# VH-VL binders against c7peq0: the designs that were tried, part 9

Target 1, 252 residues: c7peq0
Amino acid sequence: MHNKIYNSFIDRKAKGIKSFAVLIDPDKVNPADIADLAAKCTAAKVDYIFLGGSLVITNHLDECVQQFKTLCDIPVVLFPGSPSQVSRYADALLYLSVISGRNPELLIGQHVLSAPAVKKSGLEVISTGYVLIDGGAPTTVSYISNTTPIPSDKDDIAMCTAMAGEMLGMKVVFMDAGSGARKPITESMISRVASQVSAPIIVGGGIRDAEKAYLNCKAGADIIVVGNAIEKETSLIKEMADAVHAAAPVLK

## First folded at step 1 (VH-VL)

Design la09 (framework fv_latikafusp)
Fold by ESMFold2-Fast, scan of step 1:
Order: sequence, then structure tokens, then C-alpha cells
Structure la09 (fold): chain C 252 residues (1-252), chain A 120 residues (1-120), chain B 108 residues (1-108)
Amino acid sequence: as target 1 above (252 residues)
Amino acid sequence: EVQLVESGGSVVRPGGSLRLSCAASGFTFDDYAMSWVRQVPGKGLEWVSGISWNSGSIRYADAVKGRFTISRDSAKNSLYLQMNSLRAEDTALYYCAKSPLWFGEFFDYWGQGTLVTVSS
Amino acid sequence: SYELTQPPSVSVSPGQTARITCSGDALPDQYAYWYQQKPGQAPVLVISEDSERPSGIPERFSGSSSGTMATLTISGAQVEDEADYYCYSTDSSGNHWVFGGGTKLTVL
């Protein structure tokens, strides 16, 4: 294993540089559209391609990873919903522990089952404290994971949860309202979490416009992840990437 | 030189409609978010509505939501505000304003304003 | 409805420091912007994102934000700085933008 992708998270955070990630569900993307998506991501200077989903119906992960790796230089990071969402061709794996809930399978159980395959894959493993926030509607993540999200207005609970995750050795904190979220995570909550943790903070779910992406970065998010809105309107990629990059003094 | 020129302001009766226009020049119109801000004569500023560079994000102040519609036309380098069901409290000088970024309802340049008077 | 609170007026002598405050519950998490408006003229952005001075704005203008209060400072105020000053920011949701009531600066 190596730490190339994690080191990029840390180095960028130290410099105040904000990163934009596009989340793509291999089961929802048409393979014929991947070349166009890769070109748009490259033109917009997208920092990371996150691949994964909470419910995988088809087995196209390897194919999708390889297509992006062939068509662009943007790092591909796995955002897995299950052990079956592992591809050796990716640059890194976000190894999610759902610390916002009390399901032992999502805290450690599934990890025990997947660990031998993950190690054999040679993937860079980034331990990730995943904090699920109530997005106002049942999300695919909350429905599939059978875990209770933190209420959207309980900033201190989210903060304490993230702090605990960091103290337990999680390299990254991921605050997620879920892909199907009705409302995104508030700037207030992001700011409270950012005030107490040094780990890179990834924020996603319910982000539908560039202004919200920008404000989340100003609140303290280091990486903004957008999936659902971009699936509906790919022209948003440039708008959101530019907004995220504008939150730092250095333009990419 | 960045220029924003508003037009369409007039005297209109309560319940009537008006369409305001803003002609933009001196910058790449499609790269920036645009907004409408109003000012009641002798009073302070009030944000009305904003639209991102590609119309992907549109926001309205609560006072005008459901009655006003913001839009833009890239071919004409123009911003519009369609105002319906006008009320006396909508009487104001309406400014067209440009964002320094592709998004957002904050501004680096403003037009001269166009006066809307709603009276019987 | 969310409000940003400014004093209605501030008075200083030429060469003195003027300080205009803006209070709002969302300011710990949201950027403040400052606009100058002279009679019969459109507003001019003098401070962006709490403390950034736009190109062309004199160095005597500066901004800061701490807790629920943002401050516009004019060090060595000039007679031409007489104007109404407005703070501007979004509520906690990020979806509604609000101007403060405005502060009339008098330099006598």
C-alpha cells in the first residue's frame, strides 16, 4: 500500500486548496457517456472521481474504473457501499466506517469480511469516519445501511462524532447527507466539525448548485462531492468545480 | 469597461406586470452570475433574485417568490426580471448587478437602476 | 426573517478612524460583504469575504469578522468617504441574502 491520494488530501488542506470530486454510480452511468464525462471533468479541472454507490445491481465497477483511467488523469477513488465494490484498478479506497450509527456490521463487521481482498488488491486504503446526516428524506444509504442519521440541526453531535472518529485513527471525515438528500448539510454544522478536527473533511449529499459548494468550502469543507445533481445536468461540473476552487486563493 | 444598463421601469397599477431588462457589455456575460437588487426611494438595499452563469441555480427573496421570474439570454447578453402581481411595496429603483464569480448573489459591478412605481 | 443590524450613523473628523459594525447570528459561519453608496450613485463593493479588499479600493479600507460581528474600518477617513455603508451576507441556510439597514458615515 502507498499514501499518494491521502497525501494529496493532507497537502491540499495544509495549503488551503479546496478540492472537487464528482461521484459516479457505475450502475447508473451509461458506458457510452463516460468519454464525454471524462472530458468535461478534465476541462473543469475536477480533482477526484469518486466511484461507487450504496446499492450495486450490475457488476460494472472494474470496467468503469478502467474507462476513466484510460480517458483522463484524474485520480479514481472508490466510495464503496459493500465489499463487492472493490476494484484493484482504482487509485484508492475510502474504507468507510459508519460512525454516526450503531450498526456493528458498518462499524467493523463488513471490514473484517473484506480486509483480505482489500489487502490483496494492493489499493491505497484511506480509513474514513463516515458521518451520515439527515437530509430530510430516507436516502439510499440510510435505507440500505439500516442506521439512524444524525439530525440536521445537531451540530455538536456531528462534531463529537467526527472528533471520536479522528481520535480512533480515521484519516478522513466524510459528512454525507446521502445522494438522494432533500436538503444539504448546513454551513453551521460543517464549521462546528471543522473547528475541532484536523483531518480532511469531505462533504456531500444534496448539493445542487455552485453557491452551496462554495459556502461549504468557506465553512471548512476540504473536498466537496457531488453526484445526483451532476447525473441530471453535467454542465454543472464546471460551475461547481470553479466555485470550489474559488474558495481558495489559488486557482487550478 | 464593464457596463450594465437597465430598462423597462415604468408606472404600473397594483396587480399589473412589468418586464425589466439589463443589457451587459465589457465582459464575457456567460461566465458570471447576475442578480437584481432593489432600493425603495430614500431607503436601504434589498436583494431580490439571483441566477448563476448557466441558469443552473436560481434564488428569490421571500417577498417576491412566486411573483417574479429571473432569466438570462446569452445570445443577447441580457438579464431579465418578469414581475407579476405587482404591489405598492414593490415600488423601488431596480439594479442589475454582476457577481465576480460563476455563481453567487454578491456583486462587483452594478448598473444605474431603473425605477418601478406601483400606484393607482 | 433574518436581519443584519448596523448603527444608523457614525460620525468622525477627517483623518480619524471610522468603524462600522454589522451584527448577525449567521456571521460566524457566513462571509460578510461591504458596499459603499454615495447619493445618486450605484453601490460599490469595498470589502469582500470579511476582509478582502477589491482592486482599486483605497488601502484605508479594511474589514474583519469575529463571532456574530463584522466590522468595516476606514483608517484616516477622507471627506470623499461620506456615504451610506451596507453590510451584506446570507442567512444560515445560504439561500437568502440580506443587507444590513445601512450606516450613514459623516466626515466633518
Scores: ipSAE 0.000, ipTM 0.420, lowest interface PAE 17.2, mean pLDDT 86

Design la10 (framework fv_latikafusp)
Fold by ESMFold2-Fast, scan of step 1:
Structure la10 (fold): chain C 252 residues (1-252), chain A 121 residues (1-121), chain B 108 residues (1-108)
Amino acid sequence: as target 1 above (252 residues)
Amino acid sequence: EVQLVESGGSVVRPGGSLRLSCAASGFTFDDYAMSWVRQVPGKGLEWVSGISWNSGSIRYADAVKGRFTISRDSAKNSLYLQMNSLRAEDTALYYCAKEGYDFWSGPMDVWGQGTLVTVSS
Amino acid sequence: SYELTQPPSVSVSPGQTARITCSGDALPDQYAYWYQQKPGQAPVLVISEDSERPSGIPERFSGSSSGTMATLTISGAQVEDEADYYCYSTDSSGNHWVFGGGTKLTVL
């Protein structure tokens, strides 16, 4: 179905269930390690595998998607940095508009160019308001497009940006400090956004421990995405997943 | 109202043992990481030990590793610090403190009043 | 062993800006937190995650972090701000919490 993945986001949010996603960059992962990584994600009960990156130099996307789809039943969601990061074998595509910036190419330009290929792919398309927050390090998005992130302490600017995205029809809000972030997004900012936005909130960037993942969920994040920390130590997958899942209320 | 009440501080001889207790109230105890922090009278703060919500993660400062044991009993809403092989430099006011969630939550947002431990010959 | 370095004391006149620094090699990758401690009292968290002010903390308190240095700023210091201030953060492993040595703020 064309809304299966998005429906899982909204259904889980309505029940207070928190989701954990592992972000994998096809250009950084060694193909020989994919089977072990898939097994660890399955054992940890990871909810989603996000595939992609802001700058993909080598073309391994289709192979990577197919390997994960063969090795585990966890949904694969594309997190594309460009129109070339489309694979028909995935379960859904986060169709990112960088609403925190003022670059027309990242707001709509690249989308106009990619739309025919996205439609032809048959992928479930999830319109996503991407809010880039200053994580203390330059991001690929801010560097290659000269897009300025929202300052880490400007909670109300992030809140208003997310609200505007939702009002413009974005189905999901993605708050991202970037894959190389020195510092994660604050609980204060997540709480401010969550107080005014009904759409599912994805939070990522700079999350290096299970406790921060838990705190972000308690602040109002619905989906926690971790990439860099997992690349450095895959044993964190289970600790992160357990912490995220523990943030959900006990259902009677 | 969130409260932490420490007890068990006393005067002991070098090489002796003490068990400190902390009674927690006003919050869901088993959702939060807990820490022990000490302060020599007139000196600075020193983190001693931390324990996650489910006791799955326990960490110690190097100065106390192998001598002190942190534990919790969530059914009793209590945190403990078993101190063995006490030394003069362990003399301090010992605070019980609540962190946000789990061991790595960052800020300790609620502190007890402290319990004084004096190791003296 | 990893340590956070603070100046032992800072003195300002009422209404002046006080700046207390904290230096540590792990600060580029780890959040800094700031505690205020008045005589005979338990510490109070005044700044969380480098720059976030907890509910109930006066607006004159702010924090920042750049490279290996975190800074607590008190704009228009008041006599009641006279206290010991401690920075707090983890080492590079994230496994050990460390306090700075403390800074005595005098407002006269």
Scores: ipSAE 0.000, ipTM 0.401, lowest interface PAE 18.3, mean pLDDT 85

Design la11 (framework fv_latikafusp)
Fold by ESMFold2-Fast, scan of step 1:
Structure la11 (fold): chain C 252 residues (1-252), chain A 121 residues (1-121), chain B 108 residues (1-108)
Amino acid sequence: as target 1 above (252 residues)
Amino acid sequence: EVQLVESGGSVVRPGGSLRLSCAASGFTFSSYAMSWVRQVPGKGLEWVSGISGSGGSTRYADAVKGRFTISRDSAKNSLYLQMNSLRAEDTALYYCAKDQYYDFWSGSDYWGQGTLVTVSS
Amino acid sequence: SYELTQPPSVSVSPGQTARITCSGDALPKKYAYWYQQKPGQAPVLVISKDSERPSGIPERFSGSSSGTMATLTISGAQVEDEADYYCQSADSSDTYWVFGGGTKLTVL
């Protein structure tokens, strides 16, 4: 085991370099489309491929990971919704603890179940404080997690939750409005979290255009994750990647 | 292929008004900040005004503040500059410029050929 | 009233290194951008964010910034590099863009 991917998060954050990740759901992508998608991600200089989802009904994960690893050099990071979403062929695993809620299974219980398989896989494990934010509609994440998301306007609750996660040893903070969210996380909330934590901040959910991706980075997000919008319009990959990469801090 | 085409430049009397337009093509117009920059023939560049991709933020040079209004219509891929209370000092070639990124602090990677405004009596 | 100060002119022989400076009090905290303008043509961005070269700009162009001074460097200047060069940066409060007065580069 090594910390190659986590070190890339830390090093890029320290330099003020913003990262763009494309979220792929293995159940929704057709294997025949992966070569074109990988080529578009490579041409757009996408920084990470996130594979996973809150509800994966069929097991295509290993095949999908191996196809991306064969077709491009972009690191593949697992974004698992369950213990079954583990593939030894990926570069790293975001080991999500849902710290925004009070469900013991999502704080530690399911991790106990998955730990032997994760260790045996040899994957780089990145402990991740997952903070679910209300996106204006029930999402698969909020329903499956059986936990209440933080209200979209309660910036201080999100900030304190992220701080607690960092103090408890989480390496990364992931702020998520959930796939299919009606509204993305506000710049105000991202800014307040960023003002109090040193850990890399991943922001996702409800991001539909390049301007919002850019504004989230200006607010303090380090990694922007987009899934649903890219599924509908793959031309957005280049526009969003460019916007994210352009959002280096104004101050030198 | 990015293209910017300015229009609306004309001869106008002091105190008059004029509206400049810039037609943009070859990029997602609503995602980039836009600027107006002017240049008196044979003189240097002077930034006039900027507008963010969404149109939610605008900035103006002190020389034109209160007299000029920058606006955009993303459905028409068009940028505008409404110039009121024109002065002889406003005589210049007016360039439409696309910024590299979503705010107007990123520098301008593409420019039109300019439209000439002459304020004379 | 914030200004960016450039020398009015710089002269070099072909193959020499040209250095054009831009001075301003906000430059320690604000990026500088550099534009090339040839007679009768629109400006062309040659350096972005102090030191980044846009696609299509020859490798001989480079930029740097230290303290209150940004510098455009043209290593091995060629006759086609003869043009006016302008620096651009934001004021300290991000209220407006400012252009320098321009530098006429002569390559003879």
Scores: ipSAE 0.000, ipTM 0.455, lowest interface PAE 11.9, mean pLDDT 86

Design la12 (framework fv_latikafusp)
Fold by ESMFold2-Fast, scan of step 1:
Structure la12 (fold): chain C 252 residues (1-252), chain A 120 residues (1-120), chain B 108 residues (1-108)
Amino acid sequence: as target 1 above (252 residues)
Amino acid sequence: EVQLVESGGSVVRPGGSLRLSCAASGFTFSSYAMSWVRQVPGKGLEWVSGISGSGGSTRYADAVKGRFTISRDSAKNSLYLQMNSLRAEDTALYYCAKEGIAVAGTFDYWGQGTLVTVSS
Amino acid sequence: SYELTQPPSVSVSPGQTARITCSGDALPKKYAYWYQQKPGQAPVLVISKDSERPSGIPERFSGSSSGTMATLTISGAQVEDEADYYCQSADSSDTYWVFGGGTKLTVL
């Protein structure tokens, strides 16, 4: 019950069902477009709406979450860029620990700061081993915290990092090339990670077309997250959702 | 290597029913969305109906909604169009079309079509 | 309801550049696709997602989209390019796939 969203990740993975998530930045979306966007996500059978961004005002975040909750039944999961990105109206929070880096603030420090607010919010908390992979462009995480992403061709380092995160009790692994990535994570790296971890694997960053989303699912990703491409072209929502769902024949 | 073969087209009376079939080969059928597109001889293309690769979503043109039903059978690699309450204006060559894996709505392969004539 | 508008015909001489337009209010947010259809044959996809050329399509075919207009360009049109061309896109709600009325390209 308390782990409703996490249990959906586990149950879908166990059945071989692939999930599609749309990442929306509350600061970039026009409020007037939210109803149309929610309708498109519903029609495309999007599985999760991820809400978050590098800089988000808490007041604006709450309003955005409430609009989606009013307009559709798709679960809303927070993908926070900072401790201030907490909204009690969401269904769950991905509580990110940047295990690919060696910055104590991103491993645990900022979590200490945010813990009282997170507990008070009553949100379902999903501990997340966040593995930042070099996507060919700087990320907010790498810039502000002076943390280095794993090189795009170091499959073994990503694999060992994800394994360690799982062994330390993290419920999901998030492999991210970062917002604005020039290149997505390779199928090779996803496959190597998937071969050694049982936790649901979320893959995002640099995914610009349905074929790449499909191939990432075939490589072992359980949840595909797309943000920048969808912001530029909302017709991709249905294309990508269909491709992700097609990677796991048979629903129910 | 990719082939789509339609069948089932015939002459039917107004108000009649007909089921079209499309046999697909040369690709992983369940991974691709499929559509039916029709064309009155000498006229333009008109999209009729579509079904997602998973079978979980179906769409219909307003002209056929409530009368036609699209379905697929992944075990048989087959796409179907059940046409009920046929009208003279449904007379057309019906194409089976495969949507691209990279792009839904991109009809990358087409069959040769099957002719449906609604007339007495 | 939602319609894509194409000119009914375009005529060029061999070796000239042919441009076929497709207009629709949703094109700023929706991809356009282009199909070639020769008499008695099924349509063939020649341009995908505004500008992508499928494998096997000659390099002389290109596409672009700007604002409410998508354009198919055939640089150095050949006699064998004579055909009907259809654009296709989605309506604003992604409910329908919509075809343009078609453009007859004559190469004389």
Scores: ipSAE 0.006, ipTM 0.436, lowest interface PAE 10.0, mean pLDDT 85

Design la13 (framework fv_latikafusp)
Fold by ESMFold2-Fast, scan of step 1:
Structure la13 (fold): chain C 252 residues (1-252), chain A 121 residues (1-121), chain B 108 residues (1-108)
Amino acid sequence: as target 1 above (252 residues)
Amino acid sequence: EVQLVESGGSVVRPGGSLRLSCAASGFTFSSYAMSWVRQVPGKGLEWVSGISGSGGSTRYADAVKGRFTISRDSAKNSLYLQMNSLRAEDTALYYCAKDLSYYDAEYFQHWGQGTLVTVSS
Amino acid sequence: SYELTQPPSVSVSPGQTARITCSGDALPKKYAYWYQQKPGQAPVLVISKDSERPSGIPERFSGSSSGTMATLTISGAQVEDEADYYCQSADSSDTYWVFGGGTKLTVL
């Protein structure tokens, strides 16, 4: 079970199957709405539920994880904003290293502090090279970390950063424009990264419609994560899941 | 319930022009790719043209490229096919079809009843 | 031009299994879709993405794809299944969507 979720990422990528993840912030979701959200995600065949927020998720995280685990069979993956955002009830943890930045605390420092708790939790840990791209607005990550995102048009910098992360042992590359992004990551940047990286590529931030989700998959993203747009209109869950799943043929 | 209603089919002379319309309801129109598929009476299906949900991407079969233009109006939930330089071989029942895909039409989840175009002297 | 090849006709007795094939060089890498068309009616999607059955389609309909051949299977064919069946896929470049020539299924 240690690599169950990661193995699903690499197996699906090898088959050309595109995955859709719904990002839910436990601090913003109304607990009364979780049953409806879980039902909609199940009906839409959502592949992963990402639970996480920018900064402080404490009391509500365990409750939210357990509700989703009870109400549906979709894997729950933690997308933590800080090392303290750990729930042993989840299926896996994306252990983010902000490799696009030069803050040693976000590269390794905070991980040193959280490692004993993460190990004790028994969670599957997926080392993740987090590449923050400029989405046209400051994000909570850039505010807290004092980290400069990669400019939106510097495809080669993003590509080299992702390659370095992979060579340093990161299992997954996460390209993120951030929760407050005004614009999503370009298809050209995704394509340049995908051309040099074999690790699963997660893309998120600023994706507001099914067409962009589809185009990102065609460019080489393996997992599309959407939060803000779905928070505003839950009917988008089905539309985006369908677009992602339609993007590439299954290998026969 | 998804509904697609075609209109505009008529009898026209070779070299003439015609505009087909498709009124869509029962789904978020701008979120789905749409296509035109034609069928000569008594014969098989032939894909003609497709358009993405945003209208930013269009594709055409070689037989109609340069003569037909597909377009959409999200405010009116309508799909159009402008047909110019019509030929006898364009005579067919023209179907409006909704895709499950957003970017490019790849398959045809829902179909209208069709509108008949006859090109004859 | 890229083509999908179907047999022009298939005949079965009621309750027997009907199999309709669709051959094309891009099928190892591209999905096949199947449509049923009855006289005077618009086509109806009966199988999507090689093997997925849309909601409302009877369980006797199934699909598979292997190599350059996709197959529509109707287990225990009924008289009401008499129709023309079309396969559809994309060419290798994803530039064109192509239909097969159609197969007339007779249940007699």
Scores: ipSAE 0.000, ipTM 0.447, lowest interface PAE 12.9, mean pLDDT 85

Design la14 (framework fv_latikafusp)
Fold by ESMFold2-Fast, scan of step 1:
Formats: sequence, C-alpha cells, structure tokens
Structure la14 (fold): chain C 252 residues (1-252), chain A 121 residues (1-121), chain B 108 residues (1-108)
Amino acid sequence: as target 1 above (252 residues)
Amino acid sequence: EVQLVESGGSVVRPGGSLRLSCAASGFTFSSYAMSWVRQVPGKGLEWVSGISGSGGSTRYADAVKGRFTISRDSAKNSLYLQMNSLRAEDTALYYCAKTYDYVWGSYLDYWGQGTLVTVSS
Amino acid sequence: SYELTQPPSVSVSPGQTARITCSGDALPKKYAYWYQQKPGQAPVLVISKDSERPSGIPERFSGSSSGTMATLTISGAQVEDEADYYCQSADSSDTYWVFGGGTKLTVL
C-alpha cells in the first residue's frame, strides 16, 4: 500500500504547515455547481477535498469523485459515513473507528465486513481515531450508531481517548463536533489533545468563521475541515483557507 | 512588474489619527497576504501588521495592538492602515510589503518606497 | 521579548569575504531571511529560507544557519555591496515577524 496522502499529513505537520479541507456531501451538492466549487477551491489553495457524509442516500460517490479529479489537482480524500462507502478513484480513505463510543460495529465490526472491498479498491487507507464531541445538536452518526459524544467541556476524556487511539496504532486523530453542530470544539480541548499526541489532528464541525479556524490551528489542529458553512456560503472558502494558512509557522 | 505605492503620511499631533494607503499593481492582489513594516528614522525595520488575502485574518505587533487597524479593498487593489491614538514613538517611514505566497511567516518579496509619518506637537 | 541580534557594523576591504551573523533562540526551527537596504531605498531580499538565493542576486551572496545562528556571507565583497543588512525570522509563537537590528557593511 502507498502512503502518499498520509505522508503529506505527517510532512506538513512536521513543518508546522496548517491544512484546510473542504467537506462535500455527494448527496447535497448540485452536480451543476461542482465546476464552480472546484475552481473556488483551486483559487483559494484548498489542501484537501473531503468527500462523504454521515449518511449517503444516493449512489453518486464515484461520479462526484471523478468530477473533482477531472476539474482540479487537489487530493480527494473519502470521509465515509460507513466503511463501505468506497470509490477507487479517490486518493485516500479515512478508515474511521469511532473510539469515543462503545459501539463494537463502529470500532471494528463494519471494518471487518468492508476490508476485502477496501483492499481490492487499491485506495490508500489511513486508520483514523474518530472522536465525536458534543456540538449541541444530534448528529446522523449518533442517531444511526447509537453513539454518545464526549461532553464539550470534558477535555481530559477527549485527550485520553485520542491517546488510546494513537497507542492502538491509529495514524490520525479526527475531532468532530458533527454536521450541523451548534458549537465548535473549544481551543482548550484541542490544545489538551495536541499536548499528548503526535499524530496529525483533524478538527471539524461548527466552524463558521475564519477567526475560529485560525484559533483552532493555533491550539494545535493540523487540518481544519469545514462543510456546513461552505455549503451555505462558498465565498467563505477563500477566507477560511487564508486563515488556516496564516496560522502556519515559518519552520525549517 | 509588481508595484506598491504608499500614501497618506503626514505630520500629526500626539493622540491624533491618520490613515495610510497602499496601491498595489502587477499581481493578483487578493491572492497574497500583505504587511505594514515601519522604520523609525535612523533605526531598523519593525513589522507592524499583516492581513490575509481575503482580509479575514489580521495580526498586529504588540506595540500597536488596539490602536492600529489593517484592512484591504480587493476591488481597488488597496491596503490600508488606520492609526489611532498616535504617539511620538510611532514616527517612522511606513512600508507596504507583499508576501511571497499565501501563508503568514513567508518572506516579503516586494516593498514600496514608504510614506513618512511624523508625530510631534 | 524575543529578538534577533546582529553586530552593528562589519568592515572589509574590496575582494575580501564579509560575514554578518544573526542570533536568535528560535532559529534552530525557524528560517532566516536576509534583506539589503541602501540609503533612501526600500529593502531588497538577498537570501531566503536560510540559504536560497533569489533570481538576480549575485552568486557572491550566500547564507547558512546552524543552531541559534544564521550567517550571511558575501565572498569577494564589492563597493556596491555597502548597505545595511537585516535578518528576519518568525518568533517562537509565529504571531509576528522579527527583524534584527541591522548591520552596516562598509567596503573600504
């Protein structure tokens, strides 16, 4: 297996370079808008396009991946609501284990069933410790999976969960308040997690403005993911990308 | 050819206000972070403030935080520095400068000729 | 209170090698950049990212960085190289840029 995308996460983190990812739900995006969206992402220097959603109702994943791959050079990374949501045309797959919950299906069960198909796809697989944080609103993953999020003010529980995921061999930690979150994850919690883990930290959910994206990077996030706000206002792509990139230190 | 032309420098009394402008040309203005750098007469360079390409992120040196406001107008390809509560130590030649790329901490590849601000009574 | 320290002045004869140092606690992890400023003119970048020479800068200019010290070297200094030289780097928190105090190079 190739680790091209994961190596980019590691190399960028080592250099202190902060990355911005736009999350696109194939079920919610209008196909006619993809060309404009791809052009805006390219102009804004977006680092990654994350494709996926907590529940993909239609079978348009392959079409959406291929459109982005044709229209721009930005790496496309699958952020699936299920380990079975796979497209061989993407650059990588975030293989999510919901380590914040106690549902065996989301920890390993669904992965066992999807593993042969994932391996056959030839995709780069990035083992990801997914830490769901309470964003003030129920998420699709909490309803479907019967998974309880970590309370928004329990920094040490999030820290210990991320540490355990890293020690179990997960390459990346993903802290997510979930789609439609009323409130984003606090800088305090991000900082607490960042103080104890070396793995790249992805932070998403509830981020609505450039200042919050910037502060999350300063707290220790390596990759900022924005979906809902961009879905409503695509003009925010440039503003948020600039803020994330502005948090990058001048490292050797 | 990249060009940056500063204007607005003047003599102002302590406690006064002044707005500096920088007209940019020869590059895609909205795609680059911009900075203000000052040089006190006979002294070295001091970074004052920076703003992202979109204008959504700003940074300030501690010496000017709370008194100065950086802004930009992409339609006019112009950078601004609003200076309030001016002090004698703010007397300097103020340079407009362009970063090499889109991220903060990148080097300043082009500079204007500067505009002189004198704060005296 | 982070600062970059440069000697106030360096003097060499034409054709000799000039070395200008820049010291700072963050330099082991942060790039140094070097600017040349002649009287009445705006600064010009002469070395980027510790050791890279921009297009149009004479090959006699070179840079290096080791530990807490960055060095600008001008091999075979010419009279036209007389100028003030400033190093620049980020502070440890990357919240603002720091310039050294400047070094006046005299070629006599």
Scores: ipSAE 0.000, ipTM 0.451, lowest interface PAE 10.6, mean pLDDT 85

Design la15 (framework fv_latikafusp)
Fold by ESMFold2-Fast, scan of step 1:
Structure la15 (fold): chain C 252 residues (1-252), chain A 120 residues (1-120), chain B 108 residues (1-108)
Amino acid sequence: as target 1 above (252 residues)
Amino acid sequence: EVQLVESGGSVVRPGGSLRLSCAASGFTFSDYYMSWVRQVPGKGLEWVSGISSSGSTIRYADAVKGRFTISRDSAKNSLYLQMNSLRAEDTALYYCARDFTYDDYGMDVWGQGTLVTVSS
Amino acid sequence: SYELTQPPSVSVSPGQTARITCSGDALPKQYAYWYQQKPGQAPVLVISEDSKRPSGIPERFSGSSSGTMATLTISGAQVEDEADYYCYSTDSSGYHRVFGGGTKLTVL
């Protein structure tokens, strides 16, 4: 099948290029503001637009995806709160399995139910081992998923979980502290995971400044995703993108 | 031995300029966020400016924004603070500090400081 | 401008527990760090990331953070612990790094 977006993750990782993704919740963004947001992302050289949210309102998803696809050339990747959040107009789908938890529905159950619709969509499917880390406070993600996050100081548990996910065939590891996290994931934990995992590593949740984004990249993250911190559309998009890109070595 | 050595502090008149330098040794300078912190003799610490490992992220305290410029030269393992339009309230001991990195604690290495006195 | 607020002084007898607080609106989402400064010396990091004790720092030093308040605790304070203590963190934007006003610890 097609694997354009996944290949971009792999190729960039092989070159040491760090990527910055902006997470947009279709239910929270005003459609009238999408043109300005797309322009800002383009000017900042954002690498991926992640579309998704913890709530399921599919009537807005298709419209939002199509607007971004019309207004900019940045790839649109679905980061669904549910396997039912599918739009055929996107470039790829992160097919999340919550491997940090023990809820069978989030490991495989919901995927069984959504698989026919996902296949019909024609989307590039990227199997994703989703590792939820305790950000110090309950988040919408942890509440809705009804799973226990890995404690923020248990680096080895996160490492072993990511390794197991990779060995079970997950193409990407996503380490997430969740929206509204009190503390972001530590560089120590990212480094421990990166030391044992070859798959691209996406890190998100609680990242509020460009320096933390940079340090996460130095620790081994390949893609930094930021949502809540950029909601107010400050220069933060540009600052974070620049910091992430600056973590890349000189190209060969 | 991990070490930071500041230099360049002197007595200057209001409105003058001064360039502070910090020489780093004993560690991989390019891996660390670096900061300048000042302290009026007998008073508290005040963060002045910081620069990321790559040099792409630069921050200033409001009191110095537009007047001071932080920079680094990783080939020379050196941190700089260019101070323009100096005021009496800029009088302080200026510390160079090694800030955070991906596998370390916060500002864990400090120099001895270099004294800047702004007076007529 | 964003501020971290500390009491100006704390006094304890040798062997007593000293508690120094640091208040700031961004502390729920930002790590706190603690520095000890003795007269004529550069600051020394005694607690990093809310509660981590750096190598070489005595076990009597501990830190915690809850809501808008971070606390440095010195259990069984000793005379050599007399110093100024500063908390350090960032504002909610991550733009500004901020020190508290400092707390003078006296062990009498």
Scores: ipSAE 0.006, ipTM 0.491, lowest interface PAE 11.0, mean pLDDT 85

